# Miniprotein binders against a7ua95r516to809, part 89

Target 1, 294 residues: a7ua95r516to809
Amino acid sequence: ASLSLLSISDLVPDLQFIFFWMSNAIEILYFIQQKSPAYMQTIELMDDKAGSKESLLSATISANEEAMTILEEVIMYTFQQCVYYITKTLYVVLPGLLDCNPFGTEPSSEQCRRAAGVCVCAVCVMPEAVRRVVSVFQTTSDLLQQYQVHSEIQSQMFAYLFFFTNVSLFNQLIDKGPARGWFQRSRVLQIQASVKILLDWAKGAGHNHLAQKFFAKFCSTVTILASPPQQLSQMSWKALCAEHPSLKPVQLHRILTQYQLMAELGPLPIWQPSSEDEAYIYRTVDLLESFENH

## First folded at step 6 (miniprotein)

Design ff7
Fold by ESMFold2-Fast, scan of step 6:
Structure ff7 (fold): chain B 294 residues (1-294), chain A 85 residues (1-85)
Amino acid sequence: as target 1 above (294 residues)
Amino acid sequence: DTYEVVIWIRGPEEAIRKLAEEAIRIAEEMGAKVEEVVIEEKDGEFTVYIIITGLTKEQAEELARRIEELAKKYGLEVVVLIREI
């Protein structure tokens, strides 16, 4: 708890300074984009065409292009710095999301108990580990609002943060999951509930489309692992590939192999890769995701 | 279409065992299949989770309601998750 609070406190001062500069650069860029056409038109309407108007117009175009390039570089730099500090904090808190039990400690939330089983609100109070992750996203959202950062930049920021979170969680689950028991169905259901809290936060913050897009791989993985054996064993490899297009053949094969082992479905393979995919299921270099977005 | 009900019960071992047995009985009376029953101990606390399938939406909601009433009677914490399979 204190470590989580310390990280948030340290993050805010650094981010406030960077967001301030980013917001100012964006506003200046927007001003130039909005006012530049009118200023250029004013030059074009000048009476003196002998040599001063053409020279002034050319010089103004060059100066405006240079200024916009510099502002775009400042925006990109400050954006990258914000992403760096935020993802550095996320990296520390994300592993806890895979190891917490949102069903283990339930508050005296009367609504969850009286819901008569639809359980849309089954996890009414956020586990501490999930709260730490949500706090990073909420602080980011608050700073973007405080400094009035344009919605397009805000969307790009959360797109990258969701991308980073998805890759981090997926890699940890695939790499460390078998040893930590995370592939056991009971653990996967806890992970699924924790992820749902995070996705519900994103929906409430107006980022549902981004969350659905960038969490697709991790969500597909958790969905497969949470499936009942009777349902999953009736699906073909082709059907699973079609239903989970975000997963590479090697990733799907690893997930299904671990599922078969954890569900104690016997030693013989149930899911047979297509002949076209067979060559790809042994590409270990493609198993884990890269943090570099192409 | 069929629904899955996943039940987590937290509390003293003896009380959760009795509630789990009662939950299984209710599910079986409704014609449902009990897929899994697991008792876990973590940090000195006991948790049982039960996975039940073969229910309609209405049956799943009724099962959840009855289990929540039993948990209240026994003074136990319970979480019920219903999902379409």
Scores: ipSAE 0.000, ipTM 0.291, lowest interface PAE 12.6, mean pLDDT 76

Design ff8
Fold by ESMFold2-Fast, scan of step 6:
Structure ff8 (fold): chain B 294 residues (1-294), chain A 85 residues (1-85)
Amino acid sequence: as target 1 above (294 residues)
Amino acid sequence: DTYEVVIWIRGPEEAIRKLAEEAIRIAEEMGAKVEEVVIEEKDGEFTVYIIITGLTKEQAEELARRIEELAKKYGLEVTVLIREI
């Protein structure tokens, strides 16, 4: 179902509430951190009243530590709630990115321009599926800016969102791609163009470094799959491993095997794994990525 | 920043050759380097891959626009990818 498809717009009221709490907690924590040293210095400079100074200092330290702990818990909880709702929305819209065609008949370039902060692909076409993903990122950015959330928190949130997006897209492409024809060259090139729209948006939003870091695995995968057979066949296993360090041997081997099948290439001796890598190639536990970032 | 333009063209061999030759000419006139031109045949259908480097983002986007206009003229399917290298 299409009827169960969740729009980021439907979550805005709840997200606004959570961002409001998070922003306020961060600001209060900041004020306490700034004022605590000065206030304690003031207490230490007070004349002693036969023990009142020591009691006041101890009480102040205890109260500040308790307040900071509560605020840190509120910040963590609200951050986790925002990530939870945003990633639930992303999970629903991301599969569409693997099926869409940015070179087909889609909404006009005028609509792409109306999505402020969004970069378009080479053909200036943004499919509905890509627009939905970009809208989630843009809405998140808008909320972070509206509530003046600190840049470090913003960077951490987008790091997680990019990580989640990369894992989700990679796992879907590797696990379901062969059966859905996603490994066919025409589809891969369309996927690469759609991903370029997301990467361009991230660059425009000031998150290029995070996007390059967290999209590396998926980008390496589509780069390999989009390579011409003549170019790819000239690269040794060692050269491919060196060019794509984000890919595990079992992942690279699976990608090359599927590429060979889809391109109807004969056996390719040049893509023989090293003796060291051969031991890991058939360990299926390493094929799909985990959503845990530890 | 230097950008790479990858052009993928699908269609009849004769039309593909004409579009590819015109695309290379336009790229070279813009001062770009044509790194690779590959023609592949699968099940009687032809696909050409053209890899071009040495362009700024603005020049790469202009090249893509002109290529797309030519593709419409020839009735061919064309895919253009622009990436930072």
Scores: ipSAE 0.000, ipTM 0.175, lowest interface PAE 16.0, mean pLDDT 74

Design ff9
Fold by ESMFold2-Fast, scan of step 6:
Structure ff9 (fold): chain B 294 residues (1-294), chain A 85 residues (1-85)
Amino acid sequence: as target 1 above (294 residues)
Amino acid sequence: DTYEVVIWIRGPEEAIRKLAEEAIRIAEEMGAKVEEVVIEEKDGEFTVYIIITGLTKEQAEELARRIEELAKKYGLEVYVLIREI
């Protein structure tokens, strides 16, 4: 029950401390990387009256390598701790995204939005469930900015968070979707709209490339499920595989089977796996995604 | 070249049914295909979802505009999504 009340805001003080440590370690690492060559050159140019120059150079190289290794470990540890706490909070709020209705579950101001040739006009509400997910990402962004964390580390952080979100949403949709009615077309359209709000946030935050890369599997799944029956039935298995390369054969087969059932497209299988993929459509071990970042 | 229009409407049953019928009529006049019409009831309020395909971008925008005008006439809230399929 306590975890259901946990918000990202409750973790901010702890996260601030961890981000502070991480930022300082990164700064020291970069300082050593930038200044070490100049210092080594200074030693090389010194007068070697006692034959100690080579010993000093060797000692300095060893000390610098040792210090850099320790700093890299500190950065990795603090990064992993941030990811752990943020993803733990994210995991609790993500299922709500699959059940919310952005088309008026909450009364709000009227808005008309445009995004890359897509126009959404009339009342557009950010559901509370979507707002909770966005708040986790926004708070993370704010903390990275507050502690002036290098852009490379910021990109790695959001790459992992988007990877985690994609895996979590995909697994929840595939594993629990049939029992929860998430494969019904009206629900899929609600999911698509909610995901678009999240992706629009990522674009606004400067993470569009990462979002496109790491949300590919879930976006492919939602795109297929939201496709009109006439369009989808005209595509071959090979064409669907080519359009959705992020999906494994067992995943694509499961999605299409659920689509056919929910769309009431008759008893005969419409999408026949290629002979090459036929053995792989029953590999249940490959159905759900791993949370391990490869 | 082919666009999809998804219409979501919320309100009283009678007004919802009238708007849905008008939306279907407008779509058919444009030569579009009505793929799906889903009417859901929760707590005495009605929500209808209408999915229309076979539209050009210009036709989709015109359909959305006409539906929004109609919704205002009936005092209903409407949400329209236009996307390329």
Scores: ipSAE 0.000, ipTM 0.296, lowest interface PAE 12.0, mean pLDDT 77

Design gg1
Fold by ESMFold2-Fast, scan of step 6:
Structure gg1 (fold): chain B 294 residues (1-294), chain A 83 residues (1-83)
Amino acid sequence: as target 1 above (294 residues)
Amino acid sequence: DPKEVVEELLREAERLLEEARKALEEGDFRRAIMLALQALRLIYRAMLEARKYGTDPEVREKLREILLKAMEILRRAEEELKK
């Protein structure tokens, strides 16, 4: 479901109303910040008639500080509510991204080829699960544009949404992946293709820098799992850590161990750390990513 | 100076977030929420100052990172309080 229905105890309206108030509060706050210095200077230049200037100045400062405090509270509250509802929706749809097949259409007809020379059968189809995730991001972008929310706030919101998505996907893959078969070669390639669709959406939406930054951990994990065994066997532990700085040593070790177990044909031991590397790996105990670790 | 104002706001926000994290670890979820909200207020002010006067991209990146920390502490504290 996209949004919770209003109840007697729920004072938060739908996302459209929340974005409306957030945008207005930001613009009013910006207006006060821009105009306040000029207005205060105007008061200071006024003729002081029986000390009325000092009273007016003090009253104006107090009123502006109070107004700004209220607006900051409104901005903070509305931003929190937007993020709450959007991430609650994302949390429900994200697991489907790890279980879908973007290559899943039965190509048998020449109708797969278009007059433009584009073969749709050779291009990944957006699975319903990926479409649901993209729809959440697109709806957020549309609402931010509809209510003309300042670009800096838009960037902050997508930074958090991408961070949340990255942590959620990474933790699901590490925690549940082996049992659900997500570490199998064919499934990893499907996950990689699905993630590519999300990253392509982010690039098209003007958020490429944020997506590259905040998806780094999950992207590194998928890249390792999708790498050919020959490629990984040629790298030292030091080189692997340097190439994937977003992963903690214990996380990288777990990923490589699962990759070795899931490898089809070829040598069983693909990579082995030195004794010193082992000690360093097991010094870092947390396998799941914490929202506090960045 | 716009850069100095932003840096000062971020420094105070980090102090409040560290206190909020400690309150969260101690199980004082109401205090963690209060401190995280105070930090968010300073972060939003810093963001608006950056918009108003312009700011180094590196400082904008710091703003994004600290906002993520504040939002996550608040989310965790609110979830625990609802139990």
Scores: ipSAE 0.000, ipTM 0.389, lowest interface PAE 10.9, mean pLDDT 73

Design gg10
Fold by ESMFold2-Fast, scan of step 6:
Structure gg10 (fold): chain B 294 residues (1-294), chain A 85 residues (1-85)
Amino acid sequence: as target 1 above (294 residues)
Amino acid sequence: DTYYVEILIKGPEEAIRKLAEEAIRIAEEMGAKVEEVDIEEEDGEFTVWIYITGLTKEQAEELARRIEELAKKYGLEVLVEIDEI
């Protein structure tokens, strides 16, 4: 049996191919959209000696509509393929983010090949698990820039990648966290620090707005779990819902229940959901997020 | 359908790699195609991710059960989870 590691670096040649075709399709679509009106005007000014002008106009309109439809489908397919391979890579590296300790972490020898174990790099000081996630995002950014993909499409790509990361991390923390001890205060603080490294990368890459929007649920979860008992005890259910609007009532209730179970400090207040939220709070079908939701 | 098998293991690296090799063999014997395998190490804890295709949900659950039994035979503490992708 052979064993191999899945790495974003291993996928770069295939991703370059897909990005190349996507970029070309976008450029051709843009060309048709911009040049078609001028060509149509040229046909309109032609002498209609044999009645061919109307036939040519009709044929040109049909051909342009068909070409644009095909190009839009090619763009969609290539975009979906890029997202598929990138998110598949993210999925295998994301669990490590929840298990790593960024406090007191030294840069790996792989990050500082030239200077070996004596290298001190501010940008390189992070856990290997966090570096792997950042590497996926950085490689994606590099490919989008290399193939000069329009900024709107770049934003759509990172919106989806951040959405996927948020859902994956949230679901893993909520579903697997109790068994793995991730709800313990010390572990939550480690998770919070690791997430901050990802958010700082996103800010540096020009995607702060997208990161704030699409990481809201996971960030709210970690913020609540990291809160001191004294601060949380002063907040009502209504106040917590208002401060964390990205969380569904059942999700907020599960988080607060885990906080009470894992907290080793004194008695904690019992947060009572509103009468309107009570009807939904025990619907476990709504607990985990879907990768299809937006 | 494509399934993702996640195995969280504590133990010596050699035993963990042998468990991963045996898990792949069992999956292939059940008719699965192993698409990708990834192994990460963090502070002496290992996480093995195996992407498989060609199994039904019930067969994937049976695979997880067999991996847990194998790990118990090797004296390893493991947590095995299956997710659909």
Scores: ipSAE 0.000, ipTM 0.095, lowest interface PAE 24.0, mean pLDDT 72

Design gg11
Fold by ESMFold2-Fast, scan of step 6:
Structure gg11 (fold): chain B 294 residues (1-294), chain A 81 residues (1-81)
Amino acid sequence: as target 1 above (294 residues)
Amino acid sequence: SKVLIAIFVEGPPEVAEKLAEEIRKLAEEAGAEEVTVIVEDGRVLIGILGLSEEDAKRLLEEIKKLAEKYGVKVAYLIYEK
């Protein structure tokens, strides 16, 4: 059955169940790892010449290995289930982020830049679509904190969620953007402001480093599309590639082509790759990013 | 198709340990290939391997009844191996 129409709040009871057992399994595994050496030392110090010491030591090692294997499998399974249900929910709500207007009225390009450099303004309204995405991340954070999940596991989970969000948004913008009008300058500025709200949430939650790392591709794309024509026209193809290393050449070329169409920059393309770069661009068939690991 | 069942018991140590031993016996009687019991500070994890999905569900119903008898909360996870 599809979870496409469910909000994250509808999944909370199931997620609480899974987080509870993941947390308990992690704690038990940690305890065994911390206490096993001391117990093994105790056995080693025993005065036993009949071979009972070696038998006890062997049995203890075997039992601990079995216990750790079971715990690792439980942790892996529960982590995968959490990621699966959360990313499925994200996939449904993320497209709305590209269609919403966080300003409530048509802002100027300068107003959008100022909003992007400042936390949510009193004039700015958080769209329902942005609130839904933030709610998924906030609920995940709340559950991780409620069940006292270790910070390393929390970081791994948000790394996956940010990676998934970046790939999903980038693919939707590149694939559906032309038909949906998302490459229009006014829409791009609204998208930039919406993404700023999401990134500000991540910073407030202590995940700024992960957000910077995993949102790089989508952020580069939005930055290019939001740039003034004058700024972009002054940059060489090599300079643009160097400034946006997260973008593949074919992706950068597609973005610049769409920008030229929307900006009506004249009869000739401003951004021309060298013959070598052009050959490389057209060899690269992977325009869209892979969800392979999700 | 064989499953792994992870059962979590949380309660007073003496009660949790008694319940864990009863669950171990029930699992062995049901034909489990491996039963592992881990006890720590009134928390018990029981890993049961080698039961079919059908036998696992029957065992879980018996465990629920046993948990009610002891007044202890029990939760579980079923994992296909």
Scores: ipSAE 0.000, ipTM 0.345, lowest interface PAE 11.1, mean pLDDT 74

Design gg12
Fold by ESMFold2-Fast, scan of step 6:
Order: sequence, then structure tokens, then C-alpha cells
Structure gg12 (fold): chain B 294 residues (1-294), chain A 81 residues (1-81)
Amino acid sequence: as target 1 above (294 residues)
Amino acid sequence: SKVRISIIVYGPPEVAEKLAEEIRKLAEEAGAEEVEVLVRDGLVAIIITGLSEEDAKRLLEEIKKLAEKYGVYVLYEIEEK
């Protein structure tokens, strides 16, 4: 079937149901956590002439622990389901973000200028492709608000969504970028402008800290590709690594090598990783690194 | 040259874990030296080592077909050793 062609709108009824169950499980868990100490104290104050007080306390502790375990499993499962369906929708719409033009034509000096290293755009609109991505995030935010999901769970969900988006965009850019012409300066400036629209949405939604944390790798990559080739060739390898700490040395080397090829640099850049770093140049999935570090 | 394949499966936990076990069997049949399955925070990761680049690419095509069958999707990376 065409499962990966589902729009976020098609998923809203199913997501509403899952969010409903998740929200209720969280509420019940909090209720047990808040009320359990008071109830245990009440039992301790009861007369124990029949010698049953210890048994009642033990039974109550066991029942509460069992209930909390079940609720935690329900919360985890429903959270995983929401993340899965939302990221599946993101996966379909994200490539469009790399291939759209928020300037309506190729960027020119009149449309986009640089001042103190910052790109200033005279004309920027939200392309339909960017709007589709923003709609997924906005719908998620709306559902979290509708079902009054606690802020810590909301932050966790957007952390996952931003991390997924970052990895997906990075992999798409590295895998398809050269063949699609995405490494050309005009295309990179379009990508940078589109990403800024997405980051501005995140800031407006109260997720600026999460966006800065989880988009760092893709943002560093776009920043490098948007930098003048001559400027990059003047920097030492250590300076480049220090400026882009979110990128592993092997990832940075790969990006620079592909950029050099596409940008047709005059002298060969003198930035070189160690021989050991070069041995492991590869496409990277940041999420797998987090699994290996646990 | 030998490669390492790292895979993340995105799907319902029960389906993702079942798919991960099927992937393990396919990798072992393809001659992988080591296959590790990790389950963390609702995601399933599979690490496969010891395949040639050509065998790894063939295995990934089979994995993509299985992912379609199970209604899930996969992200992967390949690195040389």
C-alpha cells in the first residue's frame, strides 16, 4: 500500500485517539504518585489489633507499583506510536524542503545579502514544501495542547521530532545533494532560508532551546556549504573542527571534500583529518550513536 | 573490504522488534560476522558487521522489501572498516 504517502491530516483522527490514551495514562500515573504517600500514612495510623496492618501496607505497595509499571508501559507505547506516525509523515515531506525556493527565483544580491556573517533576505515567503513540514509540527503542537499533555512529555516529543528531522535532512543532503545540485551556492542559500523559516517556527512555538540542540549538525553543514570557498580554504583543520563541534571530524572532512568538488576550488584546501579519522568516513545517523553510548 | 551496516527501524515496537529478528536471520544467512540488536526509547537499532560492500547493498535491498511488507521504514548507514 501507499503507507508512506499519508498526509498529517489523514493521521489526525488516529493520533487524537493515541494522544487521548497517553494523556489519560499520564494523569492517572500522577494521581497515584501524589496520593500514594497520603494513603500509606492513613494506613499507618490505623489500629492493628488483628495483626493485619503490615499485610495491608505490603499489599498496597505491591498494587501501586504494579499499576505504575503498567501505566509507564502504556505511556511509552502510545508515545512511540505518536512519534512513529509523525516521523513517517515528516519523512515524506522533508525532501521538499531541500528542493524549494523561498525567494521565488534563484537568490541574487538584491534578495539575499551577508552582513557580519548573517544572511539578510529582502524577500522570503514560506514555500508550500516548507508549509507542509511546519504543518506537521503545528498539528503535533495543537494535539499536545488539546489533550493538555504535560510540558516535559511535550519537550521529549519535539526533541525526538527535531532529532529525526535533523538526521533525515542531513542524510538526504549528503546522499542526494551532489546529484541534485544541492551543493551549488544558489541552492544552498535557498536551503538555508527554508531551514531558517522552520527554526523561526520552533522559536515561536517555545522550542528554541530544543531546535538549537537537535538541529546543530544540519545547521553546521548548511553554514559550511553557504560559506565562501576561499574563506574555508584559509582556515586550519583545528579551527574548522572547533567552529563545528556538532560534526565528527570524518563527517566534516566528507562535507568539505564534496563541497570542494562542486565549488571547483583553485588551490586544493589544506584541511586534512588524521589518517585514522579518514578510515571511518561514512554517512552518519546521529541516533545510532546515542544507542551505542547507552 | 568489509563494512558495518547500522539500521534504525521506525515502527510500532512489536512490529519493529519482529522485523529486527528477521533482519538478523537475513544478515546471518548473508555471512555477517556479527549482528547486534538494540532496543532503546521506542526505537530498534541493528548493527551488522563483516559483509562485503556488494553483499551489504544486496542485503539492504532485501531489508527495504521487508520494511514495506511490515509497513515500517528504515534509516541506515554504511561505514568501511
Scores: ipSAE 0.000, ipTM 0.236, lowest interface PAE 14.4, mean pLDDT 72

Design gg13
Fold by ESMFold2-Fast, scan of step 6:
Structure gg13 (fold): chain B 294 residues (1-294), chain A 85 residues (1-85)
Amino acid sequence: as target 1 above (294 residues)
Amino acid sequence: DTYEVGILIYGPEEAIRKLAEEAIRIAEEMGAKVEEVIILEKDGEFFVAIMITGLTKEQAEELARRIEELAKKYGLEVIVWIREI
């Protein structure tokens, strides 16, 4: 079957089951961590035969350690499964974000409003492709809230999802962008507007810091490509590297080279490294990003 | 002073599994750490992302070279990148 038919809604029952078990494991772990000290104190205060008391204390410590290890494994497993299913869905819907137009005008008899001789017809709307991506994040947020998952785990989940989204979009744009026309200025501006809608959602959901951290590479790339040629030509290689620390030198050079070609600029003014010792980092093999989080 | 190597493989599941298993084996022989392996499906094709850390610059370059050779052997498209940590 076609991956284009996969939606986050189709995964909700499976995700509910996984979130249920993850939430339960977290709560049980927290309970053991909170109650263990009190129980150990109770054992220590018992008026008991020496050998029996030490044996009970040792057995309780061992049992608690075993239980915590199992719960940590369950939490990790369920977390990984959630990330897997959610990122699998994201991978299918994310390319649409690079190929939609948020500046489109709706075909409505009411779309054009005239007052005092002025016609306002252009309306920025959330494209279906962007809505699908936002829906994945919103559904994830709703499930985390429904099962009362602790804020630390929620932050970790969105850190992974934003990292994956950033890498996926960056790799798509760098690898396929030139051939697909995505480096053309009009297309880049559409991509920038679509990404802004996604980032605005993240801010509204309380994840602005995570979004700023994990979308830095893709945002830098889109910012460069959307810059006027005149403005960009005034910046030195050193200045561009300083403005975009999330980009590897080879990635920045690739972006600037493609920008120059698409903007039909003359020879590169000064958008190249000056160090011979860095030559190896300009290999094509270093161009794309890993999907693994650090 | 340590480097990471990221590997992204595109192609049929069977061929990808063989390449991924050999890549992990090579990394482990070098004393590197395999941090994560992600398997995802796109447009009827499978892709696998592998992150390897604990490499010197020379080891990372050698690993990348060997991965490219394995990809050619299995007829797979592979993207390998190196990053200083």
Scores: ipSAE 0.000, ipTM 0.103, lowest interface PAE 19.3, mean pLDDT 72

Design gg14
Fold by ESMFold2-Fast, scan of step 6:
Structure gg14 (fold): chain B 294 residues (1-294), chain A 85 residues (1-85)
Amino acid sequence: as target 1 above (294 residues)
Amino acid sequence: DTYFVLIAIKGPEEAIRKLAEEAIRIAEEMGAKVELVYIEEKDGEFTVIISILGLTKEQAEELARRIEELAKKYGLEVTVIIYEI
């Protein structure tokens, strides 16, 4: 079958248009919020001989409320449209991150120096799978800056994009991990290195706090799976729950079961869930994360 | 402007540990953040992932050169990969 992949670059013209109108709506809303009190004060100071002041005041209040409601709807709609297109692009490229091998990249001969069993390879670009994900985030950042979108809206945009990325990666790893070999230790180390590059980009972009908050679940999962057997086997269920509060009991249990199998720690379960958590662990409906955020 | 350095080492466990400790020390002396260091054995081979940030291109290349010299000193097979972030 012939596949035409829709890249973030293909969406830039449409995104530019949507960001333009979102930015304009935000500026108009801000203007009304700033100027409305001064205008209302002006009306109140008028000498109303014919009763027109009360009518003007009432009409101004109603008009302001209606205008603000419409602008908020426009801002919400344009924000949701941007999120929709950006996350649709992310969904296509994110699984590639889990199959990425940063150590297996074949750099050009011009980028490598080899001597006496030592190979030093300078690559001018990050691994392609990671670069594709970073390109989506970088393009979003560039558009937000180009249209001078307020920092609060920028933070909300990246909060949602990081939330989406975390949920997508976590669900892919938990649901497809066994079949794809992603729970194998060598693959986990590769995933850890790849996601670290992504998190480091976020830090450089000024979004470290958001990245730490919204990637917590996926990072906890990768941290557990990458832990040495000696270290992890010495931790109790209670200690692991305390160390990884972002993970639900059913999620932690699935991760530890996979770890036990891959690390060949024997047939008996090392980690004993609490009585309260035991029933919850068997609820498969709670295993995967929802993409919906209130 | 920020470079990411990954190191994969193969050799005796004790020598690998020494090289990893020296690599971390060098990076920290350069003012870099070392965020991931993990040593894992698989199929008789060791892999150390060292994530180093806050380095310029020149500093990353200098780190790689120093790691190369240490690898030769300890008789280790080392692959150092530098990514531009």
Scores: ipSAE 0.013, ipTM 0.466, lowest interface PAE 8.1, mean pLDDT 76

Design gg15
Fold by ESMFold2-Fast, scan of step 6:
Structure gg15 (fold): chain B 294 residues (1-294), chain A 83 residues (1-83)
Amino acid sequence: as target 1 above (294 residues)
Amino acid sequence: SERRVLIYVPEGTDPEEVARRAVEEALKQGATEVYIVVWGSEETARKVAEAIEKALRELGYRVTVIREGDYWLITVKIPEEEK
């Protein structure tokens, strides 16, 4: 507990309570939506003795509309609370993903078997920093499954978590990368390997489509930085923009500038922005992504 | 988690055997990427890493080799579509 933020495991009891209420509110809303029309039709088919049926229908409609509004508010509130606490935990563990080295630890005899003179690891070594991030996503998945939350709500929650992760990692890499040495080729390859482990988890969890959509910017950034100089120096500005449409011109310019510095390349005419993009790059300072405006 | 394979190369291992075993293990585990680590920054380690790269390229795979201070890292991409 030396950190101001609790681990994901410390939040599980509170998250279970919030997921419980969210799941129940969703089920009650579904029940009302499914059964209310049939119930109102039953009332309409009843004998109208001096207007009692009209009064009952009016009261039932009002009560159902009020209940649905309250349930929608509860669902939205509990969803926002879950996202808040989960992303707050993610924010603390995400920087570690950019600093870990998946290749720096020699395998133990239990982790690696020798076959035909080659020592092979049966399972890819997941750095603790990556495991901490995966644990947050896995715990979220487990809670959604435990409380039988509908698949559309599950998809919406992971869409937001992936969006948040992408923005956080991209902003940290761009803003702090130069000071942390993250643009050095060896460090970029470590980051690429760590991100691959995270994306493989998402694919295994059935979220490949969401991961491809919401990690596009960070993945484009890492892909460019991990490209060999022989390959990248042959790609024009236009070709790079076409291959990486998720990157804004100012972001691509910053990435290429850092690449030139780290690869010890001089200025390359082929990477000169178009006149339109150059005007935009020198006009705007909006390099980092917003957590709020997407 | 099982989609990557990490292989450490023991001293004195035949580079062609490492290449063959790496591909075999990747296919068995359904891995799309293999990381082969050759410990050492010496000339001998470099030659071993280059020999493994050559063997893998002769098998038709895309390979990247980089030195990371105390070791050489060989990255092999295994196509998801294997027909």
Scores: ipSAE 0.012, ipTM 0.386, lowest interface PAE 8.0, mean pLDDT 78

